# VHH binders against Putative glutathione-dependent formaldehyde-activating enzyme, part 17

Target 1, 157 residues: Putative glutathione-dependent formaldehyde-activating enzyme, of Halomonas elongata (e1vbt6)
Amino acid sequence: MLLEGSCHCGAVRFRVVSPHPYPFNRCYCSICRKTAGGGGYAINLSGDADTLVVHGAEHTSIYQAEIDGLTSPGERHFCSRCASALWVFDPRWPELVHPFASAIDSDLPRPPERVHLMLENKPDWVEIESREQDRCFAGYPDESIAEWHARLGLEEG
Key: E = the ipSAE of ESMFold2; O = the ipSAE of ESMFold2 at other seeds; V2 = 0.75 times the mean of E and O plus 0.25 times the DockQ between their complexes.

## First folded at step 16 (VHH)

Design u4 (from t1 with S31K K100T; framework vhh_4orz_3; at its last look DockQ between E and O 0.92; V2 from the best seeds 0.78)
Fold by ESMFold2 at other seeds, look of step 16:
Structure u4 (fold): chain B 157 residues (1-157), chain A 118 residues (1-118)
Amino acid sequence: as target 1 above (157 residues)
Amino acid sequence: EVQLVESGGGLVQAGGSLRLFCAASGFTFRKYAMAWLRQAPGKRREWVASISSSGRTYYADSVKDRFTISRDNAKNTVSLQMNSLKPEDTAIYFCARVPTDWAPFDYWGQGTQVTVSS
């Protein structure tokens, strides 16, 4: 599926092809929460890095989180004008790019179940709005984005 | 099954150069990104460099501008040219296949030792 996204102010627009368009995962870690998830979590999608096309790239900036004094190679791209979180690119996995669902303008399909991860990092005031079929994990889940789609027969080529 | 065999390691003086090689088999090599990892004694395995299936290259800050990763899809090989070597580059170097999803690396070889003396 072709995903189209943008920042709020319009200075950055992008598109990317994703076989995994379902916005099913909610990551409650402090990095995701503080950089992209004002309601307590963020949702990452995945896409083919070679298909990413960016308009207005001069208005993007990169944040790399520091953990225990070491800078992570993961690049969190955001609009330098309006601060919209746009995508993550981690050069260790150079084939992939991970747009945030919050930046996507395309209609995204409704996931039949969701995953809530990194719940050990969730502040007490954030309440999980889980459904019967949702899965909850204190840390990382046991499925990747691609594996979740494959298990449910939801991959889109 | 997937096999990755590293070679080309050895002892080299600081400031010197060394080229590592990785022979890959058991999978469609041209479809995968590849990486080099390293592990110094008593330290965790760390990422050194990656090369995408289309040939784009990326490097850890500690090796940028000194190391060059390359691939040859006709020969199913990945290479790491290491220049201006420092004692802190001493480690076992592993060739790894990058997973096709955002997941921990799960295929790497037995490694080749690189020792940099002062």
Scores: ipSAE 0.717, ipTM 0.908, lowest interface PAE 1.0, mean pLDDT 91
Fold by ESMFold2, look of step 16:
Structure u4 (fold): chain B 157 residues (1-157), chain A 118 residues (1-118)
Amino acid sequence: as target 1 above (157 residues)
Amino acid sequence: EVQLVESGGGLVQAGGSLRLFCAASGFTFRKYAMAWLRQAPGKRREWVASISSSGRTYYADSVKDRFTISRDNAKNTVSLQMNSLKPEDTAIYFCARVPTDWAPFDYWGQGTQVTVSS
């Protein structure tokens, strides 16, 4: 599926192809929560880095988190004008790019189940609004974004 | 079974160069991104460089402009040209296959020792 996204002010727009468009994965870790802003968690999608097209790239900035005193190679791209979180690119996995679902303007499909991960990092005020079919993990889940889609037969080219 | 075999390590003086090689087998090499990792004594394994299946290259800040990763899909090999070596580059270097999704690395070789004397 071709995903189209943008920042709130319109200075940055982008497109990316994702075979994994379902916004099922709620990450409660402190980096995602603080950098992507809303609700106590973020939803990262996955896309093919070779297909990413960006308009207004001069209006993006990059944040690299510091973990245990070391700067992570992961690049969190955001709009320098309106602060909208847009995507993550981690050069250790050069085939992939991870747009935030919050930046996507395309109609995303509704996931039949959700995953709540990194709950050990969840602040107490954030409630997990899980449903019967949802899966919850204190740390990382036992399947990747791609594996989740493959298991449920939901991949889109 | 996935196999990755590193070679080309050795002892070299600071400022010198080495070229590491990795022979890959047991998978469709051209379809995977590949990486070099390293582990110094008493430290965690750290990422050094990656090369995508299409040939895009990326480097850790500590090695940028000194190291060059390359691949040869006809020979199923990954190479790491290491120039201007520093004592801080002393480590066991591992060739790794990058997972096809955003997941921890799970396949790397036995490693080759690089020792840089001052």
Scores: ipSAE 0.750, ipTM 0.920, lowest interface PAE 0.9, mean pLDDT 91
ESMFold2 (binder alone), look of step 16: mean pLDDT 87; pTM 0.883

Design u5 (from t4 with A104S; framework vhh_6fv0_2; at its last look DockQ between E and O 0.92; V2 from the best seeds 0.78)
Fold by ESMFold2, look of step 16:
Structure u5 (fold): chain B 157 residues (1-157), chain A 119 residues (1-119)
Amino acid sequence: as target 1 above (157 residues)
Amino acid sequence: QVQLQESGGGLVQPGGSLRLSCAASGFTFSSYAMAWVRQAPEKGLEWVSSISSSGSRTYYKDSVKGRFTVSRDNAKNTLYLQMNSLKPEDAAQYYCARVPKDWSPFDYRGQGTQVTVSS
């Protein structure tokens, strides 16, 4: 599926192809919460890095988190004008890009189940809104974005 | 099954060069991005470099950028790491790794080759 996204102020627009468009995973870690998730979590999608097209790239900036004194190679791209979080690119996986669902303007399909991850880092005020079929993990889940889609027969590429 | 075999390590003086090779078999090498990782004593695995499946995009940890060059020969199923201007902090066991096609931990690595840098 072609995903189209933008920042709130309109300075940055982008497109990317994703075979895995379901916005099912909610990451509650402190990096996601503070950089992209004002309600306590963020949702990362996946996309083919070679298909990413960006308009207004001069208005993007990159944040690399410091973890235990070490700079992560993961690049969190955001709009320098309005601070909208847009996508993550991690050069360790050079063929992938992970747009935030919050930046996507295309109609995303509704996931039949969700995954709640990094709950060990969730602040107490954030309430998990889990459904019967949802899965919860204190840390990282046991399946990837692609594996989740494959298991449920939901791949679109 | 997937096999990765590193070679080319050794002892070198600071400022010297080494070229590592990784022979791959048991999978379609040209379909996977590949990476070099290393492990020094008292430290976990450290990412060094990645290369896309076609070889068209390469990425490096900041501390090796400009000194190391990752490359691949898809006809020979071989991954390479040219290491120039070696420093004592580069001493480690070096592993090549297959990068998964999803955002998950690297799923296979070889047994490694030792790089030692001494004054």
Scores: ipSAE 0.760, ipTM 0.919, lowest interface PAE 0.8, mean pLDDT 91
Fold by ESMFold2 at other seeds, look of step 16:
Structure u5 (fold): chain B 157 residues (1-157), chain A 119 residues (1-119)
Amino acid sequence: as target 1 above (157 residues)
Amino acid sequence: QVQLQESGGGLVQPGGSLRLSCAASGFTFSSYAMAWVRQAPEKGLEWVSSISSSGSRTYYKDSVKGRFTVSRDNAKNTLYLQMNSLKPEDAAQYYCARVPKDWSPFDYRGQGTQVTVSS
């Protein structure tokens, strides 16, 4: 699925192909919460890095988290004008890019279940809005984005 | 079965060069991005370099940029790492890895190849 996204002020617009477009994955880690999580979590999608097209790239900036004194190679791209979080690119996985669902203007399909991850990092005031079919993990989940889609029969053709 | 076999390590002096090779089998090599990682004594696995499936895009950790070159030959199912200007901190067991097509951990299958840098 071709996804179209933008920052709030309109200075940055982008498009990317995502074969796994369901916004099911809620990450509660402190990096996601503080950089892209208005309600205590962020939702990352998956996209093909070779298909990413950006208009207004001069208005983007990059944040790389420091973990235990070491700078992560993961790049969190955001609008330098309005601070909208846009996507993550990690050069260790050179063919992937992860747009934030919050930046997507295209209609996204409704996930039949959601995954809540990194709950060990969740602050007490954040409530988990868990449904009966949702899965919860203290750390990372035991399946990938692609495996989740395959298990639920949600592959894009 | 995914199989990866590293070779080309050895003992070199500081400033020396080595070329590592990784022979791949059991999967369609040209369909996967590949990576080099390393592990020094008393340290965890450390990412060194990644290369896209076509070979058109390469990425390096900052401390090896300009000294190491990753490449691949898809006709021979082989990944390479040319290491120049080696430093003592580069000493490690080096592994090649298949990069999954999703955001999940790398596949490590071989015993690696030892790079030792001694003065």
Scores: ipSAE 0.693, ipTM 0.902, lowest interface PAE 1.0, mean pLDDT 88
ESMFold2 (binder alone), look of step 16: mean pLDDT 87; pTM 0.874

Design u6 (from t4 with F106W; framework vhh_6fv0_2; at its last look DockQ between E and O 0.94; V2 from the best seeds 0.77)
Fold by ESMFold2, look of step 16:
Structure u6 (fold): chain B 157 residues (1-157), chain A 119 residues (1-119)
Amino acid sequence: as target 1 above (157 residues)
Amino acid sequence: QVQLQESGGGLVQPGGSLRLSCAASGFTFSSYAMAWVRQAPEKGLEWVSSISSSGSRTYYKDSVKGRFTVSRDNAKNTLYLQMNSLKPEDAAQYYCARVPKDWAPWDYRGQGTQVTVSS
């Protein structure tokens, strides 16, 4: 599926192809919460980095978090004008890009189940809206984004 | 069965060069991005470089940019790392790794090859 996204002010627009468009994966880590997750979590999608097309790229900036005293290679791209979180690119996985679902303007399909991850970092005031079919993990899940889609028969080209 | 075999390490003086190789088998090499990582004694693994499956995109840790060049030959199922202007801080066991096709931990790497920088 072709995903189209933008920042709030309109200075940055982008498109990317994702075979995995379901916004099922809620990350509660402190980096996601503070940079993109006003409700206590963020949702990253997965896309083909070679298909990413950006208009207004001069209005993007990159944040790289410090983890355990070391700067992560992961690049959190955001609009320098309005601060909208847009996508993550990590050069350790050079063929992937992860747009934030919050930046996507295309209609996204409704996930039949969700995954809640990094719950060890969730502040107490954040309430998990977990359904019976959802899966919860203190750290990383045992299933990738692609594996989730394949298991449920939800892959798109 | 995924197999990765590194070679080309050795002893070099500061400012010297080495070329590492990684022979791959047991999977379709041309379908996977690949990476180089390194580990010094009693330290964690450090990402050094990555290359896309076609070889068209390359990425480097900041401290090695301009000194190291990653490349691949998909016809020979081989990954390379050309290391120039070597510094004592580059001394480590070097491993090649297969990058998963999804955002997942790397779980395939070779046995490594030792790079020692003396002065």
Scores: ipSAE 0.725, ipTM 0.901, lowest interface PAE 1.0, mean pLDDT 90
Fold by ESMFold2 at other seeds, look of step 16:
Structure u6 (fold): chain B 157 residues (1-157), chain A 119 residues (1-119)
Amino acid sequence: as target 1 above (157 residues)
Amino acid sequence: QVQLQESGGGLVQPGGSLRLSCAASGFTFSSYAMAWVRQAPEKGLEWVSSISSSGSRTYYKDSVKGRFTVSRDNAKNTLYLQMNSLKPEDAAQYYCARVPKDWAPWDYRGQGTQVTVSS
């Protein structure tokens, strides 16, 4: 599926192809929460890095998280004008890019279940709004974004 | 079954060069991005370099940029790492790894080849 996204101010627009367009994965880790997750979590999608097309790239900036003095190679791209979180690119996985669902303007399909991960990092005020089929994990889940889609027959192969 | 075999390590003096090779089998090599990682004794695994499946895009840890070059030959199912201007901090066991097609931990790497930089 072709995903189209943008920042709030319109200075950055992008397109990316994703065989995994379901916005199911709610990450409550402190980096996602603080950089992209005003409600206590962020939703990361997965896309094909070779298909990413960016307009207004001069208005993007990159943040690399520092954890206990160590800089992650992961690049969190955001709009330098309005601070909108846009996508993550991690060179350790050079074929992937992970747009935030919050930046996507395309009509995303509704996931039949959700995954709530990194709950050990959740602040007390954040309520987990899980549904019957949802799964909850203190840390990382037991399946990847692609495996979730494959298990549910939702890949756009 | 996936098989990765590293070779080309050895003992060099600071400023020296080595070329590592990784022979791959048991999977369609040209369909996967590949990476080099390293581990010093009693330390964690450290990412060094990655290369896209076609070889068109390469990425490096900041401390090795300009000194190391990753490449691949998809016809020979082989990944390479040219290491120039070696420093004592580059000493480690070097592994090649197959990058998964999803955002998941790397499951497959070889037995490694030792790079020692001394005196």
Scores: ipSAE 0.707, ipTM 0.896, lowest interface PAE 1.0, mean pLDDT 89
ESMFold2 (binder alone), look of step 16: mean pLDDT 84; pTM 0.843

## First folded at step 17 (VHH)

Design v1 (from t1 with P104Y; framework vhh_4orz_3; at its last look DockQ between E and O 0.61; V2 from the best seeds 0.59)
Fold by ESMFold2, look of step 17:
Structure v1 (fold): chain B 157 residues (1-157), chain A 118 residues (1-118)
Amino acid sequence: as target 1 above (157 residues)
Amino acid sequence: EVQLVESGGGLVQAGGSLRLFCAASGFTFRSYAMAWLRQAPGKRREWVASISSSGRTYYADSVKDRFTISRDNAKNTVSLQMNSLKPEDTAIYFCARVPKDWAYFDYWGQGTQVTVSS
């Protein structure tokens, strides 16, 4: 599925192919929360990094978090004009890009369950709004996106 | 059964070069991104370089312009050319298969020791 996204002011627009635009990954880590997650989490989608096309890239800036005194290679791209969080690219996983759902203009399908991850970093005041079907993880999930689709009877193409 | 076997490590003086090799088996090699990680004594394992299945390469800032990652899909190998070595590059180097999801790395080899003397 082709996803189209933009910042609020319109200076940056992008497109990316997401073979499986779900599950919606609610990431509660402090980096996602503080950079893109006004409700205590950010929703990260999965996309094919080789398909990312950006218009207005000169209006993007990159933030790389400091973790234990070391700069993370993970790149958090945002609009330098309006501060909209746009996507994460981490070169350790060079085939992936994670647009934030908040930046997506395309209609998104509703997944049968959501994934909540990085709960080990969630502060006490952030409430997990989960459905009975949702999966919760302290860190990364214990199954791949392909395994998730197979378990729920979804086609990947 | 996924297997990754590193080789090519050794002792080298600062400013020298080494080439590491990783032989991969037990999975469809050409479909996976591959990475090199390293761990110095008493330190956490750190990412060094990655190469996508399509051949795009990425490097940690500490090794950029000195190291080159490459792959040979016909031989199921990934290699790391390390030039201008510094004592701070001393570590055990591990070849790893990159997960297809944003997940912790779970498959890496036994490692090969690289020691850079001053």
Scores: ipSAE 0.618, ipTM 0.879, lowest interface PAE 1.3, mean pLDDT 84
Fold by ESMFold2 at other seeds, look of step 17:
Structure v1 (fold): chain B 157 residues (1-157), chain A 118 residues (1-118)
Amino acid sequence: as target 1 above (157 residues)
Amino acid sequence: EVQLVESGGGLVQAGGSLRLFCAASGFTFRSYAMAWLRQAPGKRREWVASISSSGRTYYADSVKDRFTISRDNAKNTVSLQMNSLKPEDTAIYFCARVPKDWAYFDYWGQGTQVTVSS
């Protein structure tokens, strides 16, 4: 599916093809929470990095987290004018890009179940909106974004 | 079966150059991104460089402007040209395959030793 996204002020617009467009993953880790998740989590999608097209790239900035004293090569791209979080690109895995669902303007399909991950890092004040069909993990889940889609019969080209 | 075989390592003086090669078999090589990793004595394995299936290249900050990753789809090989070598570059270098759907490396070789003497 072709996804179209933008920052709030409109200075940055982008498009990307995602074979895995369901916004099911809620990540509660401190990096996602502080950089993209005002409600206590962020939703990361997956896309084909070779298909990413950006307009207004001069208005983007990159944040790279420090983990255990070392700078992560993972690039968190955001709008320098309005601070909107846009996507993550990690050059170690150059085929992938991870737009934030919050930046997507295209209608996204509704996931039949959700995954809540990194709950061990969740602050006490954050309330989990969990349904019977949802799955919860203290750390990382036991399946990838692609495996989730394949298991539920949602993977199309 | 997927196989990755590294070669080209050796002993080199600081400031010198080496070129590493990785021969790939058992999969459709041109469809996959490839990477080089390294592991120094007593250290964790670290990422060095990646090359996408379309030929885009990316480097760790510690090797940028000194190392060049390249691929030859006709020969199913990935190469790493290493210039201006430093003693800190001493490590076993591993070639790895990068799966498109996962953020990790699913196959890697036995490695080739690079030793940079002062």
Scores: ipSAE 0.552, ipTM 0.835, lowest interface PAE 1.6, mean pLDDT 87
ESMFold2 (binder alone), look of step 17: mean pLDDT 87; pTM 0.883

Design v2 (from t1 with R30K K100T P104R; framework vhh_4orz_3; at its last look DockQ between E and O 0.42; V2 from the best seeds 0.58)
Fold by ESMFold2 at other seeds, look of step 17:
Structure v2 (fold): chain B 157 residues (1-157), chain A 118 residues (1-118)
Amino acid sequence: as target 1 above (157 residues)
Amino acid sequence: EVQLVESGGGLVQAGGSLRLFCAASGFTFKSYAMAWLRQAPGKRREWVASISSSGRTYYADSVKDRFTISRDNAKNTVSLQMNSLKPEDTAIYFCARVPTDWARFDYWGQGTQVTVSS
């Protein structure tokens, strides 16, 4: 599916093809929350890095988290004008780019189930809206979502 | 079944060069990104370099401008040219297939030892 996204101020717009655009994961870790998740979590999608087209790229900037004294190779791209979080690129998985669902303007499909991660770092005021089919994890799950955090440098050392 | 076989390791003096090779079989090589990882004694396995299926290359900061990753889709091989070697580069080097999703790396070879003496 072709995804179209943008920052709030309009300086950056992008398009990317996603083979699985379901916004099913909710990461409550402090990096995701503080950089992209004003409601207490962020949702990363998956896209084909070779299909990413960016307009206004001169208005993007990159943040790389420091974990245990080491800078993660994962790149969190955001608008330098309005601070909108846009996508993550991790060169360890060079085929992939991960737009934030919050930046997507296209209609996203409804996920058949959701995954709630890093609940041990969730602030007390954030309410988890878990459903019967959802999976909940205190830290990284033992599935592909845990690999996602490791790829982005968002894992406990 | 997926096979990755590394070769080209050895003993080299600091400042020297070495070229590693990885022969791949059992999958559609041209459709996958490939990577080199390394593991020094007493340390965790660390990412060194990646090359996408379309040929884009990326490097860890510690090896940038000294190492070059390349691929040959006709021969199903990936190579790592290592120049200006330092004792800190001493490690077992592993060739890996990068998963097509954002999952852990599942396939790598037995590795080839690179030892850099001062």
Scores: ipSAE 0.679, ipTM 0.891, lowest interface PAE 1.1, mean pLDDT 86
Fold by ESMFold2, look of step 17:
Order: C-alpha cells, then sequence, then structure tokens
Structure v2 (fold): chain B 157 residues (1-157), chain A 118 residues (1-118)
C-alpha cells in the first residue's frame, strides 16, 4: 500500500510503500510520547525505506535522543517549520522506515489489531486501551505475531 | 534453521587491523539486512554496524571511519574490516540478521572474540 503524508504547514510531503501498515505500533516510550504523542503514545507504521520519496527535504530536521549518556542512532525526522513529527529511521533496521500515523494523509485501513510496546516506560496516567487481539510488550516485541503463532502451534487446524 | 557463524577474531596490537567474517545459512541471505554487534566484558551488547539488503551501510559513532561492513550475496557472507583498533574495541563480536519487521533482533551467531592489546 502506498502511503502519502505531510507536515501540517505543507513544507514537507512524502510517499512510502507499506506492505503491511498494521498492526499499528503504539509506542509509549518517553521519547515517542514527548516528540510525537500528546495522548501518551505515538503510532508508528512500517514502511520500506527504499521506497521513501520526500519533497521539501530541506525543511526536515533530525532529532536523536540521548539515552544513558549515549546518542541513540534512531533518527526522528520532523518539519523544521511546524514541528510535525513525520517518520523515524533507525539505521539498526536499515530496511525500515516508520512514518507516524499522525502524518499520513492517505486513508489508512482500520487496524485489525495493534501492538503496544515500551510499556515499561509508560507513565501511570497513560491508560492502555487494548483489544483482545492486541499484543503488549514491556520493550520491543520479542517475536513477530507470525513467529508467536508458529512457536505455539496455533497455525495448524 | 537459521545459522550465523562468525570467524576471524583473535589477539591484535593497538593500531592494528582485523577482518571478521560471518557465514550465513538457512534463509534467503540477499533479502535481509545484516548487522554486527559487540559485547565487552561486564557491559551490555552494543550495535556496531548494519548493511541493508541493497548495500547501504551504517555505523555506530564509536567505530565510524575505522570499521567497514560489507556483504557478498554470492557467498552468503558479511564481513567487518576493523582498522586502527583500540583497547576499547575488545569484545565478543556477534553477527546478527536484522528482522524484517520492527522487532528485537532474534538471530545471532555464537560470537568471535577480539582482544586488542596495548
Amino acid sequence: as target 1 above (157 residues)
Amino acid sequence: EVQLVESGGGLVQAGGSLRLFCAASGFTFKSYAMAWLRQAPGKRREWVASISSSGRTYYADSVKDRFTISRDNAKNTVSLQMNSLKPEDTAIYFCARVPTDWARFDYWGQGTQVTVSS
């Protein structure tokens, strides 16, 4: 699926192919919360980094968080004019780019399930609204949904 | 079964060079990004370098301009050329396959020891 996104002021527009735009990743870490998540979390989608096309790239800036005295390699791209959070690129996963759902202008499918991650960093006032099909993780997911089903033998029937 | 086997570690003097190799099997190697990580005694595992399936390379700041990651899709290998080695580069070096989804790394080699002496 082709996703089209933009910042609020229009200075930056982008396109990216997302083969599977769900599950939606609700990231509750303090970095996502403070940089892109006024409701207590940010929604990160998954996209193919090789397909990312950006117009107005001169209006983007990058933030890299400092964690325990070390600069994280994760790059949080945002509009330098209006501060809109646009996507995350982390070179440790060089195939992937993670546009924020908040920046997407295309119609997104209704998510059949969501992933809630970095719950160890969630402040108490943030309420987790989860559904039965959602998956919750203290940190990054330990297994993919497909790997989880295969490991437990749930795919046969 | 996914297998990653590192080699090329050893003892080297500070300022020297060493080349690590990782042989991969049990998956379509050319379709995956690959990474090197390291773990020094008493420290947590640290990302060193990654290379995408299309050949784009990325490095941790601590090794930038000294280390070079490369891959050979015909031989299913990834390598790490380490130049200007320092004692703080002493660690067990692990080859890893990067997940295709945003997930924790789950396939690692056994590691190869690199020791850099004064």
Scores: ipSAE 0.593, ipTM 0.873, lowest interface PAE 1.3, mean pLDDT 84
ESMFold2 (binder alone), look of step 17: mean pLDDT 86; pTM 0.868

Design v3 (from t1 with A33S; framework vhh_4orz_3; at its last look DockQ between E and O 0.93; V2 from the best seeds 0.79)
Fold by ESMFold2, look of step 17:
Structure v3 (fold): chain B 157 residues (1-157), chain A 118 residues (1-118)
Amino acid sequence: as target 1 above (157 residues)
Amino acid sequence: EVQLVESGGGLVQAGGSLRLFCAASGFTFRSYSMAWLRQAPGKRREWVASISSSGRTYYADSVKDRFTISRDNAKNTVSLQMNSLKPEDTAIYFCARVPKDWAPFDYWGQGTQVTVSS
C-alpha cells in the first residue's frame, strides 16, 4: 500500500510503500511518548526504505536518542517548522523505514487486534485502552511488525 | 541452515589496513541486508556498518570515512575494508544477516579477531 504523509504545517510531505499498513502497535516507551506520543504512545508503521520520497526535506531535522549512555544510530525525523514527528530510519536495518501513523494522510486499515508494548515505561496517568483481542507486553513483544501481519494474513505484498 | 564465516583478521600496526571477508550460505543472500558488528573485550557488541540489498551503505560514527562495507551477490560475500586502523578498533568482528523486519539480529558468524598494535 502506498502511504502518503505530511507534517501539520505542510512544509514536509512524503510517500512510502508499505506491505504492513495496519496501525496496530502502540509503543509506550519514553522516547516514543516524548517525541511522538500525544496520548502516551506512538504507532510505528513499516515501509520499504527504497520507496521513500520526500518533498520539503530541507525542513526536516533528525533526533538521535541517548540509550544506555550511547547515542542511538536510529534517526527520528521531524518537521523543523511545526515539530511533527514523521518517521524513524535506523541504518542498522537499512531496508526499513518506520513512518508514524500520526503523520499518515492515507486512509489506514483498521487492525483486528492491537499490541501494547513497553508498558514498563508507561506513566501512571496513561490508561491502556485495550480490547479482548489485544496483547500487552512490559517490554518488547514477541512479534515484529512484519510477523504480526504475516500471522494474521494481512500482508499486502 | 544459515551460515556466516568470517575471515581476514589478524595483527596490524596502527595506521594500517585490513580487509575482512564473510562467506554466506543457507539463504537467499541477495535479498538481505548485511552488517558488521564488533565486540571489544569487556564491552557490548556494537554495530559497525550495514549494506542494504540494493547496495546502500551506512556506518557507525566511530568508523565513518575509514571503513568501507561492500558485497558481492555473485559470490555471496560481504567485505569490510578497514583503513587508518586505531588501537580502539581491536575487537572480534562479526558478520551478521539483518532481519527483514525490525527485530534483533539473530544470525552472525563466529567472528574474526582484529588486533591493532600501537
Scores: ipSAE 0.755, ipTM 0.920, lowest interface PAE 0.8, mean pLDDT 91
Fold by ESMFold2 at other seeds, look of step 17:
Structure v3 (fold): chain B 157 residues (1-157), chain A 118 residues (1-118)
Amino acid sequence: as target 1 above (157 residues)
Amino acid sequence: EVQLVESGGGLVQAGGSLRLFCAASGFTFRSYSMAWLRQAPGKRREWVASISSSGRTYYADSVKDRFTISRDNAKNTVSLQMNSLKPEDTAIYFCARVPKDWAPFDYWGQGTQVTVSS
């Protein structure tokens, strides 16, 4: 599926192909929460990095998290004018780009189940809106974005 | 069976050059990104460079502008040209296949030793 996204102020627009467009995972880790998610979590989608087209790239900035004094190669791209979180690109996995669902303007399909991950980092005030079919993990889940789609028969194809 | 075999390691003087090779078999090589990692004694493995299936290249800051990763899809090989070597580049260098999802690397070779002397 071709996804179209933008920042709030309009200075940055982008498109990317995602074979796995369901916005199902909610990451509660402190980096995602603080950089991309005001409700206590963020949702990363998966996309093909070779298909990413950006307009207004001069209005983007990159944040690289520091973990135990070491700078991660992972690049969190955001609008320098309005602070909208846009996508993550980690050069260690150069095939992939991970747009945030919050930046996507295209209609995204409704996931039949969700995954709540990194719950060990969730602050007490954040309440999980879990449904019976949802899965919860203290750390990373046991399946990838692609595997989740395949298991549920939701590959875009 | 996925196999990755590194070669080309050795002893070099600081400031010198060395070229590593990785022979890949047991998978559709051209469809995967490939990476080099390294591990010095007493340290965890660290990422050095990656090359996408389409040939885009990326480097850790510590090796940028000194190392060049390349691939040959006809020969199923990935190479690492290392120039201006420093003693801190001393490590075992591993060739790795990058998974097609955002997950830990799933296949590595046995590694080749690179030692850079003063």
Scores: ipSAE 0.731, ipTM 0.915, lowest interface PAE 0.9, mean pLDDT 90
ESMFold2 (binder alone), look of step 17: mean pLDDT 86; pTM 0.871

